# VHH binders against Metal-independent phosphoserine phosphatase (IPSP): the designs that were tried, part 22

Target 1, 238 residues: Metal-independent phosphoserine phosphatase (IPSP), of Arabidopsis thaliana (Mouse-ear cress) (f4ki56)
Amino acid sequence: MGHEWIDAEREFKWSEDVKVESEVTEIVLVRHGETTWNAAGRIQGQIESDLNEVGLKQAVAIAERLGKEERPVAVYSSDLKRAKDTALMIAKTCFCPEVIEVPDLKERHVGSLQGLYWKEGAEKEPEAYSAFFSSQNDLEIPGGGESFDQLADRSMDALEQIAKKHKGERVIVVTHGGVLRAIYLRITQASSAGKLLNASVNVVHLRDQKWIIDSWSDVSHLSSVGFLQRGFDGDAKP
Short names: E, the ipSAE of ESMFold2; O, the ipSAE of OpenDDE; V2, 0.75 times the mean of E and O plus 0.25 times the DockQ between their complexes.

## First folded at step 9 (VHH; framework vhh_lunsekimig_d3)

Design s6 (from r4 with S56T; at its last look DockQ between E and O 0.83; V2 from the best seeds 0.00; counts 0 for: unsure alone 64.6 < 65)
Fold by ESMFold2, look of step 9:
Structure s6 (fold): chain B 238 residues (1-238), chain A 126 residues (1-126)
Amino acid sequence: as target 1 above (238 residues)
Amino acid sequence: EVQLVESGGGVVQPGGSLRLSCAASGFTFSDYAMYWYRQAAGIERELIASIYRGGTTNYADSVKGRFTISRDNSENTMYLQMNSLRAEDTGLYYCAKERWRVYDSTGKTLEKFDYWGQGTLVTVSS
């Protein structure tokens, strides 16, 4: 009766189904604060419009919330001023003295719709308006606008590159409603991303090359300041 | 080590064509969006074309309809087909893997291109 035969009684070999823990990269995606054109229902796309008084207060509220959470290792933004200004407020409170500008995170170019009020888009630019709401993902919006696929490709490529630099880390990314919608739809393959609210916090995780939505459209930090219930900059429907 | 090597530049008449190449090494080429920039003397580099992993492309208004970006992932090579060339297209053409900058509250910005090629010169003249 040797140990080789009766290992289970004195010395046994573990037989277990153990999964090795994988690194999780956490990316906190923030839609910039409210702008004057958001409040007016005017289509920005890649046209600049400044944060209004509400938008500045929203940026403070986001910064205060994130400053009380785990400190990010970096803050990223699109190259549009409304996103850069929101990101600077967050970076200051989170002790990130520099923000990394990522041009591919800029809002969708919406062609001839840019500068119009949403309520006049169908009348003044019916072809561009139809293209914006079309389910055809490769249809470019007239007037130099981007198709959904063009927007989504650059948005996901930017997100992947950020994640690659921050394996197992937490970062903040300030961007736009259209970009958030594209990311959500590419990750989930859903038919709708819902409303993309100004100053919302949206958390995604990357684990083993798989993107997971952890939370979406969180505006709990805005109870005192308020927020627009519509997402005209990136909302598929008003 | 990441390397980007541009080639295919030269002298061409207005209305002519050139095809630029960017040979890439030291990274998984298919994992990255790739970009063409150009720089005239004394001017900041201008983004003129981009190509993404999903196959979509974007162009600056100044070149749209005349230039075509493409890539061959099996050869780790990106291309820029330039047609209907004009005098204002003269400059040094660079490929890039990244196009990030950093900024702070003082308004200072620094270019943060992780990798540039050495450039290839395109001269459009009669």
Scores: ipSAE 0.724, ipTM 0.868, lowest interface PAE 1.1, mean pLDDT 86
Fold by OpenDDE, look of step 9:
Structure s6 (fold): chain B 238 residues (1-238), chain A 126 residues (1-126)
Amino acid sequence: as target 1 above (238 residues)
Amino acid sequence: EVQLVESGGGVVQPGGSLRLSCAASGFTFSDYAMYWYRQAAGIERELIASIYRGGTTNYADSVKGRFTISRDNSENTMYLQMNSLRAEDTGLYYCAKERWRVYDSTGKTLEKFDYWGQGTLVTVSS
């Protein structure tokens, strides 16, 4: 009576391809609300200006939109007041107890153009004006201004540092048109970032060390507050 | 643990030159922008120079044209070449890898920038 030991070799099919789902970091980049200077067509650069009534409404609209989305783990802002004020509104609505200020997210220093009106820039500061619109990315704007490369480098460094701290998480970053443009161009290598309106929401993802634009220049949340196309696309080549 | 060690400070006459060094450890040096700060007696610390990953640099107006920030990623070291030194350049010089501040919903600063190094003293005196 031969006991046939059926060696049931349980083939442990280690089939669980643990698809290491590459953790996606989401950065929601927000341009601050409209300022008095934006409305007036005045070149701000790193000069402080306040949100106007429209800008405040825009900030609320942004906050409301983002408040309905996935809760961010953090809100970042440049150290300029117009961005900070926007960020504070967002943080409040998203139940973020604090805002983290990142100076490298500041708007481009535009040298002697700061304080001028766009309409008069070419006449009053022709060299600075020319430098600002120059295709030469390493050209500094006269009067202590930054080159595009300087702007882009500090912007990207800030973005990457934020992303490293929040791997696989969602964060909000409130910044400026010049910074957004620089980031877009560095990520896409495109010739233009298009129009960047105040209060625009832009979403970028970091996956496997690669930046991807998910959405860009979204202002759909402004439909309720009356989208006055007043946004001086300050960087639009005439 | 992140460590930043400043060196190169000393006493120098007006118009003289000095080179500061910052030795970095505990993090991937090449992945970060680096900064020089200084603090004079009775004055708040100020950013004076920045060097980014791409190699671009920024300077405070007070040091522009006189100071040069550089980095050697192979040595995990950042430098500050200071030329044409002035009495007003006297202070403690600090190396930093971050410049972030935290503030609450009221705009109140909760946490200030943390300086990583002990600093090196630069004294410009006749």
Scores: ipSAE 0.873, ipTM 0.940, lowest interface PAE 0.5, mean pLDDT 91
ESMFold2 (binder alone), look of step 9: mean pLDDT 76; pTM 0.735

Design s7 (from q6 with L34M Y115H; at its last look DockQ between E and O 0.75; V2 from the best seeds 0.00; counts 0 for: unsure alone 64.4 < 65)
Fold by OpenDDE, look of step 9:
Structure s7 (fold): chain B 238 residues (1-238), chain A 126 residues (1-126)
Amino acid sequence: as target 1 above (238 residues)
Amino acid sequence: EVQLVESGGGVVQPGGSLRLSCAASGFTFSDYAMYWYRQAAGIERELIASIYRGGSTNYVDSVKGRFTISRDNSENTMYLQMNSLRAEDTGLYYCAKERWRVYDATGKTLEKFDHWGQGTLVTVSS
């Protein structure tokens, strides 16, 4: 009575290639809170300035918003104080033990325009003023300033490096209006980035090596705290 | 493992020229911005030149017009052409990948996240 061991060859159905859904990297780009100079219409560039009372409140509002969202794995910041201070508030609220300073996220060096008021820039430093608003992206601003290409290159490089380190993760990056504009324009190839207000939250995604703008210039968190949308978009090309 | 190897340093007279090289390995060289730092005796290390993926470059004021940073992605090598050298240019020159710092919730700097080579010594002396 030969027990025919029916070798049930369990056809290991190779489970369908679970299309590893391409991990999306999320970078929340934040413009720092309002500074005294922003409020005054003064050109900061890479000059240090402090958050004013409004800016501090804005930073708190940003932190509160982000604290209610998915916890970031890291907080990055420009090395300028106004960005760092904003980032520290965010990090604290989001229970991030540290902030990573990235100098290449610094605001555009605007040469001899730094320290001037926007209203007087054309008169006092006409060459630098012209260079700043020039369509020539490789034109450096007189007085040691950066070209738009320089700004965009270092900004994008920083962004890419951050994204590479945090593939499939959510991170916060606190930076400046010029940097945000540069990033937007490089990603979208648009002619304008629109208004970039202080304390704006901007979300970009990286999927399959492609950058996508998820949301831009969001200041909804400021309305909840009764802050009037005070955005000096001083860097907007006329 | 990321490796950066500097070369080209030496002794040169004021007004002279040197060309430094940085050979990179262990990462996709073309995907990263690269930097030159230098450290003089008793002074903190300072950034002097940057070259980004797009080809843009940046310099500190003290070396503008005299130094030129460049890269050859096909050779995984970065260069620093130094002209019109001065005594104050004396120091150990470092090639670097990445330029980040970490600070705590109090704002205190904790750590630098830079990859450095061993450096190459540049001495400018009469």
Scores: ipSAE 0.516, ipTM 0.797, lowest interface PAE 0.9, mean pLDDT 89
Fold by ESMFold2, look of step 9:
Structure s7 (fold): chain B 238 residues (1-238), chain A 126 residues (1-126)
Amino acid sequence: as target 1 above (238 residues)
Amino acid sequence: EVQLVESGGGVVQPGGSLRLSCAASGFTFSDYAMYWYRQAAGIERELIASIYRGGSTNYVDSVKGRFTISRDNSENTMYLQMNSLRAEDTGLYYCAKERWRVYDATGKTLEKFDHWGQGTLVTVSS
């Protein structure tokens, strides 16, 4: 029970902690910062819209939070500018010299709804509006839009491919509300993912080939900056 | 060593059909989404079809309804059935297992992570 026991136990625990750490892959999923169309209540889908002043401040807040946490080995983003710009801020602060662009993490194509204001969707595009909120997973949204299954399959494939490259490591992935919702629902088999807030941090773990939600929709870093309370509209009905 | 070998290209008349194959090796084929790209002269490679592990497929508008992507995991092979071919479908066709690029804030040129073979040439001409 003397000093040598304590020293041996400390060394042993350090070695065992390192081995245990290498078994868990941590993926920090981030919804991009607020855009001008988010603030306007306008449906983006795959249409580009820039981060607004609040969105830029949110990106700084995310980057500062993640820069104080365990350093990630890589930063990933979708190919949409709002996600790429958020990811660049994170990568800079976390000392990742490059960001990896993953097109399959782009937001859901929502067909004829893209460009409309949410409040006019039911009137102007009733079939597309109904399809977007439908619980039918294989229903494609009119106007070239994706079904939930199409979105979820590509989202989960992208997540799995990232995890495969980073066994036992921590990475940041910047993506969109629809993608986050699809990932959550596929991992949990739940009926709702809740609100997916701009600039939220959502942490998943892969351990022994099983995905675990560690935390979801965390906006604690945004208390000074603020965020839109309504979040991603697709979570209004499962 | 990852290898992707495209085959099945050829010359067909407008309205004809052609079936492309992508033989894969050096990775666990069933673990990956797979993609078909095409490249016409003087144009950047463009994605035309995707197939995911869950079975979902996606197509660009110009080929939707005419092309069908499929896969046989036991043969480590992906296919592209091309029907109702048009002159604008002429080009080199490539398969890929990743669509990733890299970028930074310094303005450095983005690089691609995908592995590319020689492709298989499809010529739609009378």
Scores: ipSAE 0.761, ipTM 0.885, lowest interface PAE 0.9, mean pLDDT 87
ESMFold2 (binder alone), look of step 9: mean pLDDT 77; pTM 0.741

Design s8 (from r4 with A33S A60V S105L; at its last look DockQ between E and O 0.75; V2 from the best seeds 0.00; counts 0 for: grease 24.5 > 24.2)
Fold by OpenDDE, look of step 9:
Formats: structure tokens, C-alpha cells, sequence
Structure s8 (fold): chain B 238 residues (1-238), chain A 126 residues (1-126)
């Protein structure tokens, strides 16, 4: 009576630990190149201005940098010309056939300050100037300007919508200093976003519904084009 | 399918008031900024009011102080309270979910925003 040793082949079900690699969405946020007004210390807000020679060179430098990196699936831009022009250059270099214009990525409307020089703002429009630098985030700038909350809300909404459309992908977003500041502060809850220079490259990641700053205020790509620190540090609170 | 249905339009005298509604379906309403547009005869459609997820609002200058945009996420409905109506407010009013545009490398517009309702007509006339 032969004891048949039933070799119980333990089917080691390799539980494929499907490491659900949390899909990371990468958004490269770019501040547009220097404009004539930036160089002059003139407050632009939502007023149209053109990239100056430096700004054009900066845009090229940004494009070249990004062109050497992972190809983005899309390029987004504010509807303001200075951002659009920067975005077009980036899109071309990154082999994106089109740019998607997002109006909610435009610079902060700064009311009666628009068109003034920063040096004269406090004198000529003291109320607007005070409102702009106010810690009160819900205070609208006189002359039809936006509060910080308005800016931040529309900026974050735009960012979230873009991220939702491009889950797990890399996209470029060309925008403005005020928008970048707002996004940074909303993500980090910090007191300051630091200096935001023209042509800065900023990388944010969305993972598991959480925004993370990967890199901020990177201007390393400008070393070859001569970095004239002349650029108005944007909406930095003195 | 995304659906936006505007209502509340009508004929009103100058100085009068109307309340427009936009009923939204086919998407998570609370996840989106919403917008009111209007189009007068012979004029391009214009943005007049925006409401964002966080509750902030924006208005064009021509309606500031007179119009109020609001939303009820529980009802998937956006509203536009219009007070002190003027003749120039006459037009077809549209609700919108997105307002992005696509343009090519030459700067030419390829695609325009097309998430509109059918609109509701507002006529301000004495």
C-alpha cells in the first residue's frame, strides 16, 4: 500500500504587488520673458506689453532648456501676449503643434496701478498701492483690480483643471509672476514665494491629490544669455 | 454629456432686475469654475462674470456693482442676479464651463471655447 506523497506544489501565487506607481502629474510653470515694462519698472498687470530683446533671448533659453528635457504633451499659456509669445517659442522647440490659451492664468489685475511706475505708485495711487501690498487677501485693488484671493482662486482652478486633463503627464504652463506667487503660497502655505524672476522655471507635481513644489525660481538656463537682475521681483511685498 | 441650461431671461424696464439660472449636468459641477457670457446683437460674445471653486468672483467693469454671480453646488446651479439693468445689458446670456482657446504656432486660433448652453434672452427696454 504505497503512500503516494502528494507533493502539494504550493502554488506561490506571486501576488504581483502591483505597485500602483502613483501617477505623478508634472506641471512646469514658466514666467514669461522680460518685457519693456519690466525693464522700466512699470506696473503691467493685465496691460499688454511686448517682450524686449532680453525677454526674447530668455524665451529662447527657456525653450532650449525644455527642449532637452522630457517632451511635454501640451503647452498652456496665459492669454496675455508676453506669455503667449514665450509659450509659442517653447511649443515650437518642444514639438508641440499648438498652444492652449487659458485666460485664468493671466497676471493679476492691479487696478489703478496699471501703467504706473513702481516708484511712483505710492504717491499717485496710495490706496491702490496699499491694497496691493496689504495682508488682507480679500481686499480688491481700487480701479477694478483683483484681490489676492481672486487671483489665487482662479490660478489654482486653472492649475487643477490642467492637471486633471493631463494626469500622469508633463505639461508646460507659461504665466506671470503674480500667478506663480499665488500658486506657490496656496501650495506651501508659506509667507513668501521668494523672488520670481522673468524666465524662471518652476516645477510642481501632483501626486495623490497633493501638490508638491519640486523646484522653484530656477533661472540656471539664463547663465548663457547674461542674467541682468534688472527684472522687477514681481509682486514681492517689500 | 455636459449640459448647461440657462433660464430666467425676459423683458424688463430700465432699472429693473432679473435673476438668471444655469442648470449644469454631465460633470462634477463643484470642481469647475463657471462663467457668464453675453452677446448683444452685432457684437462678439463677452465674458461678464466668473465664479471660482473657492467662491471668489470677478466681473467686467460694465456690470460691477450691479450684477452678482453665485452658485449652489448642491443643486448644480449657477445664478446671475442682475440689478439696475440698462438698455446696453440687452443680449443673449450664456453659461459656460470652460473658456480655453487653442492656437497654432503662428498665433492663429484653431479652436474656440464651445461649452455653452442655448442661452437666455434678456431684453431691457422702456
Amino acid sequence: as target 1 above (238 residues)
Amino acid sequence: EVQLVESGGGVVQPGGSLRLSCAASGFTFSDYSMYWYRQAAGIERELIASIYRGGSTNYVDSVKGRFTISRDNSENTMYLQMNSLRAEDTGLYYCAKERWRVYDLTGKTLEKFDYWGQGTLVTVSS
Scores: ipSAE 0.837, ipTM 0.925, lowest interface PAE 0.5, mean pLDDT 91
Fold by ESMFold2, look of step 9:
Structure s8 (fold): chain B 238 residues (1-238), chain A 126 residues (1-126)
Amino acid sequence: as target 1 above (238 residues)
Amino acid sequence: EVQLVESGGGVVQPGGSLRLSCAASGFTFSDYSMYWYRQAAGIERELIASIYRGGSTNYVDSVKGRFTISRDNSENTMYLQMNSLRAEDTGLYYCAKERWRVYDLTGKTLEKFDYWGQGTLVTVSS
């Protein structure tokens, strides 16, 4: 009788919990796999660079991990090829027949820093370099670059629009380090987002119009494949 | 039905000014980032200005400092104030709500979530 009693209490409790959780939107945010420019320490921003051999293997590892989890109802990506290629691998393995391209999930434009090796940034573009690291969130990076506020506003808007379409559902979103950093900082109001590693999995929930970080910077699926340890917080911040 | 209606275009001399408007209906305007695009003859539409839901704005370098995007959420209207106009600014100006795209695993586009107005023509004559 004890087993049945315990099950009855659990059933009553779980029924209410399930109802509350059925209104929870789960968004699995993925930083794209490693690119040739990531490996070279070269600043991409919105410049295209292809997934390298490690990045392709990372995309397979992400896809296999997510394929063992609850099936997502949709896969989203930025319009940059490195994100789209990662998203296509995930969509294939998760039996999602389509990918939704969202331009506002594109990496931060970092102005005159784009194309430079990180090591040469301070010397070759000192004003842009200083602007990138400035605490002034509305300071645009010289050379057509975005301020942190511009990046964060479009990143959060894209995230909110996706969540609105998927109340109570699970979706995958493939994007970039700068976008992930901006999302984290806007949700948590923290001073730092830490490192955002290539092919990391970062899970957020929206419940009752409140964002919750479920997990962040998870690379446990990469133990065999490996990942770059260094970083600015993804592509946009050390 | 989502509708975006641009107005305010016309012919103007180099160095002149115009104010474009985009009247929006069929959706909750304040919930969306909004965008201005332009299309010169023989060229794809290009994004030139953005105003995000969070309130910040962004511009392509060629218009920065000359154009100002703004919105009035109580009137469901977005604006583009264009100053110091140049011949290169001649084109058809569109407002947009979003530009999402759906493609299959082969890369074929299946659906576009493109919401555009009809455009308003700006001609900057020498």
Scores: ipSAE 0.610, ipTM 0.816, lowest interface PAE 0.9, mean pLDDT 86
ESMFold2 (binder alone), look of step 9: mean pLDDT 77; pTM 0.746

## First folded at step 10 (VHH; framework vhh_lunsekimig_d3)

Design t1 (from s3 with S56T; at its last look DockQ between E and O 0.02; V2 from the best seeds 0.00; counts 0 for: placed apart)
Fold by ESMFold2, look of step 10:
Structure t1 (fold): chain B 238 residues (1-238), chain A 126 residues (1-126)
Amino acid sequence: as target 1 above (238 residues)
Amino acid sequence: EVQLVESGGGVVQPGGSLRLSCAASGFTFSDYAMYWYRQAAGIERELIASIYRGGTTNYVDSVKGRFTISRDNSENTMYLQMNSLRAEDTGLYYCAKERWRVYDSTGKTIEKFDYWGQGTLVTVSS
């Protein structure tokens, strides 16, 4: 621990090994807790339905898990009550006094399907049902519903703007099954996102302008509370 | 400094047309979704149309089929083509680039990251 000589060339050689830090933004995406309509198998879209008792317990479980992980600098949510209520529980436990409401993170408008039970969708609204499961990304769902591209554009725009405000930081974002599916498919270019379970944790990273899925559809925190096995399954019938 | 300047409003008869413009400066226009809002007398400002970076658009039902939102990223300008105007379309029209708000456990909501122009008045009068 002591240098017998010092010169400009020695300092130059030492600086060659200086580690260059890269910024990684971590976004923890959460699907809201179970609602009354989730439990009933009823299609919500942008129609409001409250968290039920299971959903509230799921929000507590998510909040406790995230409260034991690295502290986020902010909590975001969609403007739908089920997401806002889940986000408030997380914000309390993570010591974030406020939640940032992002309307473009609201669930897909699914047109004439909204309010129907899933089991009756194909019979009562065959065109809307077919459009919802279609591989045609620009097909709007009859009854004022959004195409996949409309949903995905607003979902990715919202995600990108959040990431811009939090370079190298960790944030929580509470949203919906359709939004999560759209984000996954746009990042991965895969054909399927799998089931998106209520109260699941889904982690993405942004590094050097590239999005990476770190983990997806994690419900390990729900072992005692439970969750609906069917989840959101936008890929069930292509 | 972010600035949004609306223009193109005026007085028009029912069934007529107007084209509104929103000139943007102080930010990289092509990096942001853009929005049109309107405010009729005595009611809250409401979103009527949006356009996203990928080119998709969305509209509220009351204007769908009559209004067309568009953008020209090379001119940093967003437009709203309004056709088949009705008396209920009368109001102040605003453009915006962000629409986020903050809330807490009390339910209080405050606008955050929202930038608005001064608005342009559209009057549809017989």
Scores: ipSAE 0.733, ipTM 0.874, lowest interface PAE 1.0, mean pLDDT 87
Fold by OpenDDE, look of step 10:
Structure t1 (fold): chain B 238 residues (1-238), chain A 126 residues (1-126)
Amino acid sequence: as target 1 above (238 residues)
Amino acid sequence: EVQLVESGGGVVQPGGSLRLSCAASGFTFSDYAMYWYRQAAGIERELIASIYRGGTTNYVDSVKGRFTISRDNSENTMYLQMNSLRAEDTGLYYCAKERWRVYDSTGKTIEKFDYWGQGTLVTVSS
């Protein structure tokens, strides 16, 4: 009950702790619960949108699932509200004292697409839409958006820093669909990450300096709550 | 019906300036990215400047630092301020709104369809 929010004015700094080396570092990556914009098919990017009723229930379901598993030593989150709210539920249930906000875990800035509906993106911002779905990973999305490489670089950096700090431990990381996609593709070098559903639980391991996907896009805990079947698919047109 | 009307073209000496206007109607102007094209004699039509919904802009290298694209959403009008004009800038200038495009499996545009105005002629000559 007594978990505390990190002060918004508090600057996040990485610290390196000396840990006893163990065989495996486990990072449980969680996509935030469903938002009003997710339900509407609206492109969020780094725009704030609140969890809707379903999203709140999903957050509870995630927390309940994780609360029955090994206790994590820390909960990290994107500094976007929809992720933080999800993370707070998890932290509370897992008896973590705080949620650590990491800006580099934010969703991809998608430039001029932000605020549009997916169904209208190609018409209203065709260049940005094309850039988003482009196979060119270094192509920035018009309107101040990030390239895939920029997203992937900061996402992996955050992941690596967390893993370094918590070597041989279990941690929870709450983030977004684009970040999860980027991490998956960097780890596996696959052509597609598949659908990433809200409130999905994704487990990665670091062993002998190698990242391994243990489980991906698991939504088994949502059987009673439900989920949007379309999820996040950055590899295909909606 | 989408309608685009260009104006402001004329004859200027090298180093001179012109300001083009595009009056748009038939759609919610503020909701769409808009574009300027130009076509020189015997040359294919070329995209030269883009302005997106949020007001951010993009330019081809040949006009960077000299041309400025802008928009007034309250007037449904897009502008192109052209400074330091050169002979190679001579051509018919078109305002455009994209209608639709076709993508391949990699997200690359393979076909593009636009709405066009009639164009306004810009002649740069000594």
Scores: ipSAE 0.368, ipTM 0.748, lowest interface PAE 1.1, mean pLDDT 90
ESMFold2 (binder alone), look of step 10: mean pLDDT 77; pTM 0.741

Design t2 (from s3 with K112Y; at its last look DockQ between E and O 0.26; V2 from the best seeds 0.36)
Fold by OpenDDE, look of step 10:
Structure t2 (fold): chain B 238 residues (1-238), chain A 126 residues (1-126)
Amino acid sequence: as target 1 above (238 residues)
Amino acid sequence: EVQLVESGGGVVQPGGSLRLSCAASGFTFSDYAMYWYRQAAGIERELIASIYRGGSTNYVDSVKGRFTISRDNSENTMYLQMNSLRAEDTGLYYCAKERWRVYDSTGKTIEYFDYWGQGTLVTVSS
C-alpha cells in the first residue's frame, strides 16, 4: 500500500510583498526671523540678538503658513533666543503645547568673528575670516570657533535623533543659517547650499534611512513682509 | 559617536559604599551637563543627580547627603560616590548626556536625554 506522499505543493503564495509603504518622516527646517544683527550685517554666531520688527513679522508669516498645513507633532528649536522666539510663534499657531529646545541646533560658533561686521571681518580678524571661508572642513575658527565638521556633526546628529523619535511624523525645527547649510551639504554632498534667507522654510524627508531635500530656501510666505536679499551664504565671501 | 560607559556597580551590604564611573567619548565632555539615573525593578527610570557645566550639582531628596556627583573634564569621566547605601538604592544606574529641554506653557522645563550607557547594576542586600 504505497503511501503516496501527496507532495502538498504548498503553493507558497508569495504574499504580495505588502509594499510596506516606507514611512516618511518629514522635518520642516526653519531659519529664524531677521534679527537686528542680520539687518546690520553683523556676525552673530552664538551671540544673542533679538528679532527686529521685520523678524517678528516674518515669524508670524511662517506661523501662518505652517498653521495652514498639516499639524506638526512637535516643534524643536535652537536654544538661542532668536530661534526660540520664532519657534514659540510657530508652536502657538500650530497648537503645539511646548517647544523642545535643542542645544545642538545652535548656530555655528564662529570664534573671534562674533560681534564683528562682515565688511570688517577680513581686516580685523583675517585668520578667523579665512578659516570661516576655508574649504578645509576640519579647520576650527580661531577664538573658540567650530570647524564645519564639528557643526555638521552635531547638526546631523540632532536631526537624526529628532527623526528617530518621530518616525513617520511631521515636525518643525527652528534653527540657523549655518546649521541649515551644514545639513544641506551633508545630505546632498553638493559644493554649495546656496543662499539661506531668514524665515526660509526648508523641507527634508527621511525615507528608508535616506535623507531627501523636498524643498529648500522657500520664502514664498514673505511676499508681504519682505526679506534681506543677501541671506546667509557661507560659501561666498560677502 | 557618543558613547557612555558606566562601571563600578556590584553587591554591597546596607550601610556600605560604592563609587560609580561614567566614561564619556564622542563629544566635548566639558560642554555638557551630565546626569545619573537609576531604575529599580518595576519602576520607571528616575533622575537622581545632576552636574552642570560650571560644576554645580543637584540631587533628589532620597539621595541627598549620601551621594556625591562629580566630574573630571580632563579625563572625560563622571563619578557618583554612593555612601550609606540602602536596600531601596538597588537598581540599574545609568549615565546620561544632556540633549534637549522641553518648555511648556508654564515655563516648566523637562530634560530629555538621548544618550545612555548600558548601565551598571547596584545591589544592596544583607
Scores: ipSAE 0.041, ipTM 0.425, lowest interface PAE 1.9, mean pLDDT 88
Fold by ESMFold2, look of step 10:
Structure t2 (fold): chain B 238 residues (1-238), chain A 126 residues (1-126)
Amino acid sequence: as target 1 above (238 residues)
Amino acid sequence: EVQLVESGGGVVQPGGSLRLSCAASGFTFSDYAMYWYRQAAGIERELIASIYRGGSTNYVDSVKGRFTISRDNSENTMYLQMNSLRAEDTGLYYCAKERWRVYDSTGKTIEYFDYWGQGTLVTVSS
């Protein structure tokens, strides 16, 4: 048992251990910046609404934060403009020219609630309002809306497909409060995801087929810009 | 090589039924959500139904209640049962594995990641 033998075994073990331990897929999930309808307390769902002046500044703040972190290999977004606009700002700053539109990451269709102010939902659409807050996960929201299960199944399928393409890599995904809530609840089996704030950063890891929440609802990059304290788009369950 | 082969199209009268099949190969079928699209003459393809790994399905309003998407992972096959067919259902039907598009930071689309078969023609003659 010479010195050479000891060094060879140590080198082999260190190489093998490092390779296996370092394969973690990191997905940085971003809720799009504030929109005009977010600020007004108006229910968007799949209706388009533009980033407002605050939302644009939030997108810059997210991009600056992520530009100081490890460079992602790709940026993904839902097909809704508010998410695409946020994603384009991030991609520009992170020098990531590839931006991928993923339709299954679009916000929950909330049926006849879409377009209403939250304050008027119970009076104008009581059945849809009740369905949205229901604990029945397979109950579709009246007016063509999705059940929680429909939203969660498509959200998790999209997340899994992105992770499958990026084993051991880091990517940014810009999506919506409902989608983030569904992902959190499916990963953790908790009863609540808390508030899903505009422009929040939410980090998940996939290691050895297991999803891990690394951090959630992080708005530390927004101290100067500000953010809405409401989670109207994100967390409607108690 | 990914392959998707649609079949089961044909000519049918209004109110009739057809069952479309999508035979898949070249990938792990059970790992993917699957989708049906249709294309009428001169119109871009329209998503009409989707089926996810968890068993959830989604439909566009124009087919909800009339069409049923299903899958058999042991046969690597997806189906579309089409009932109460209307003239507006006439078109070329495609199955798909992915719905993603790629664009650069200027907003210009630079690449598409679509896996399409050749389609199967459905004609509803009145």
Scores: ipSAE 0.745, ipTM 0.879, lowest interface PAE 1.0, mean pLDDT 86
ESMFold2 (binder alone), look of step 10: mean pLDDT 77; pTM 0.741

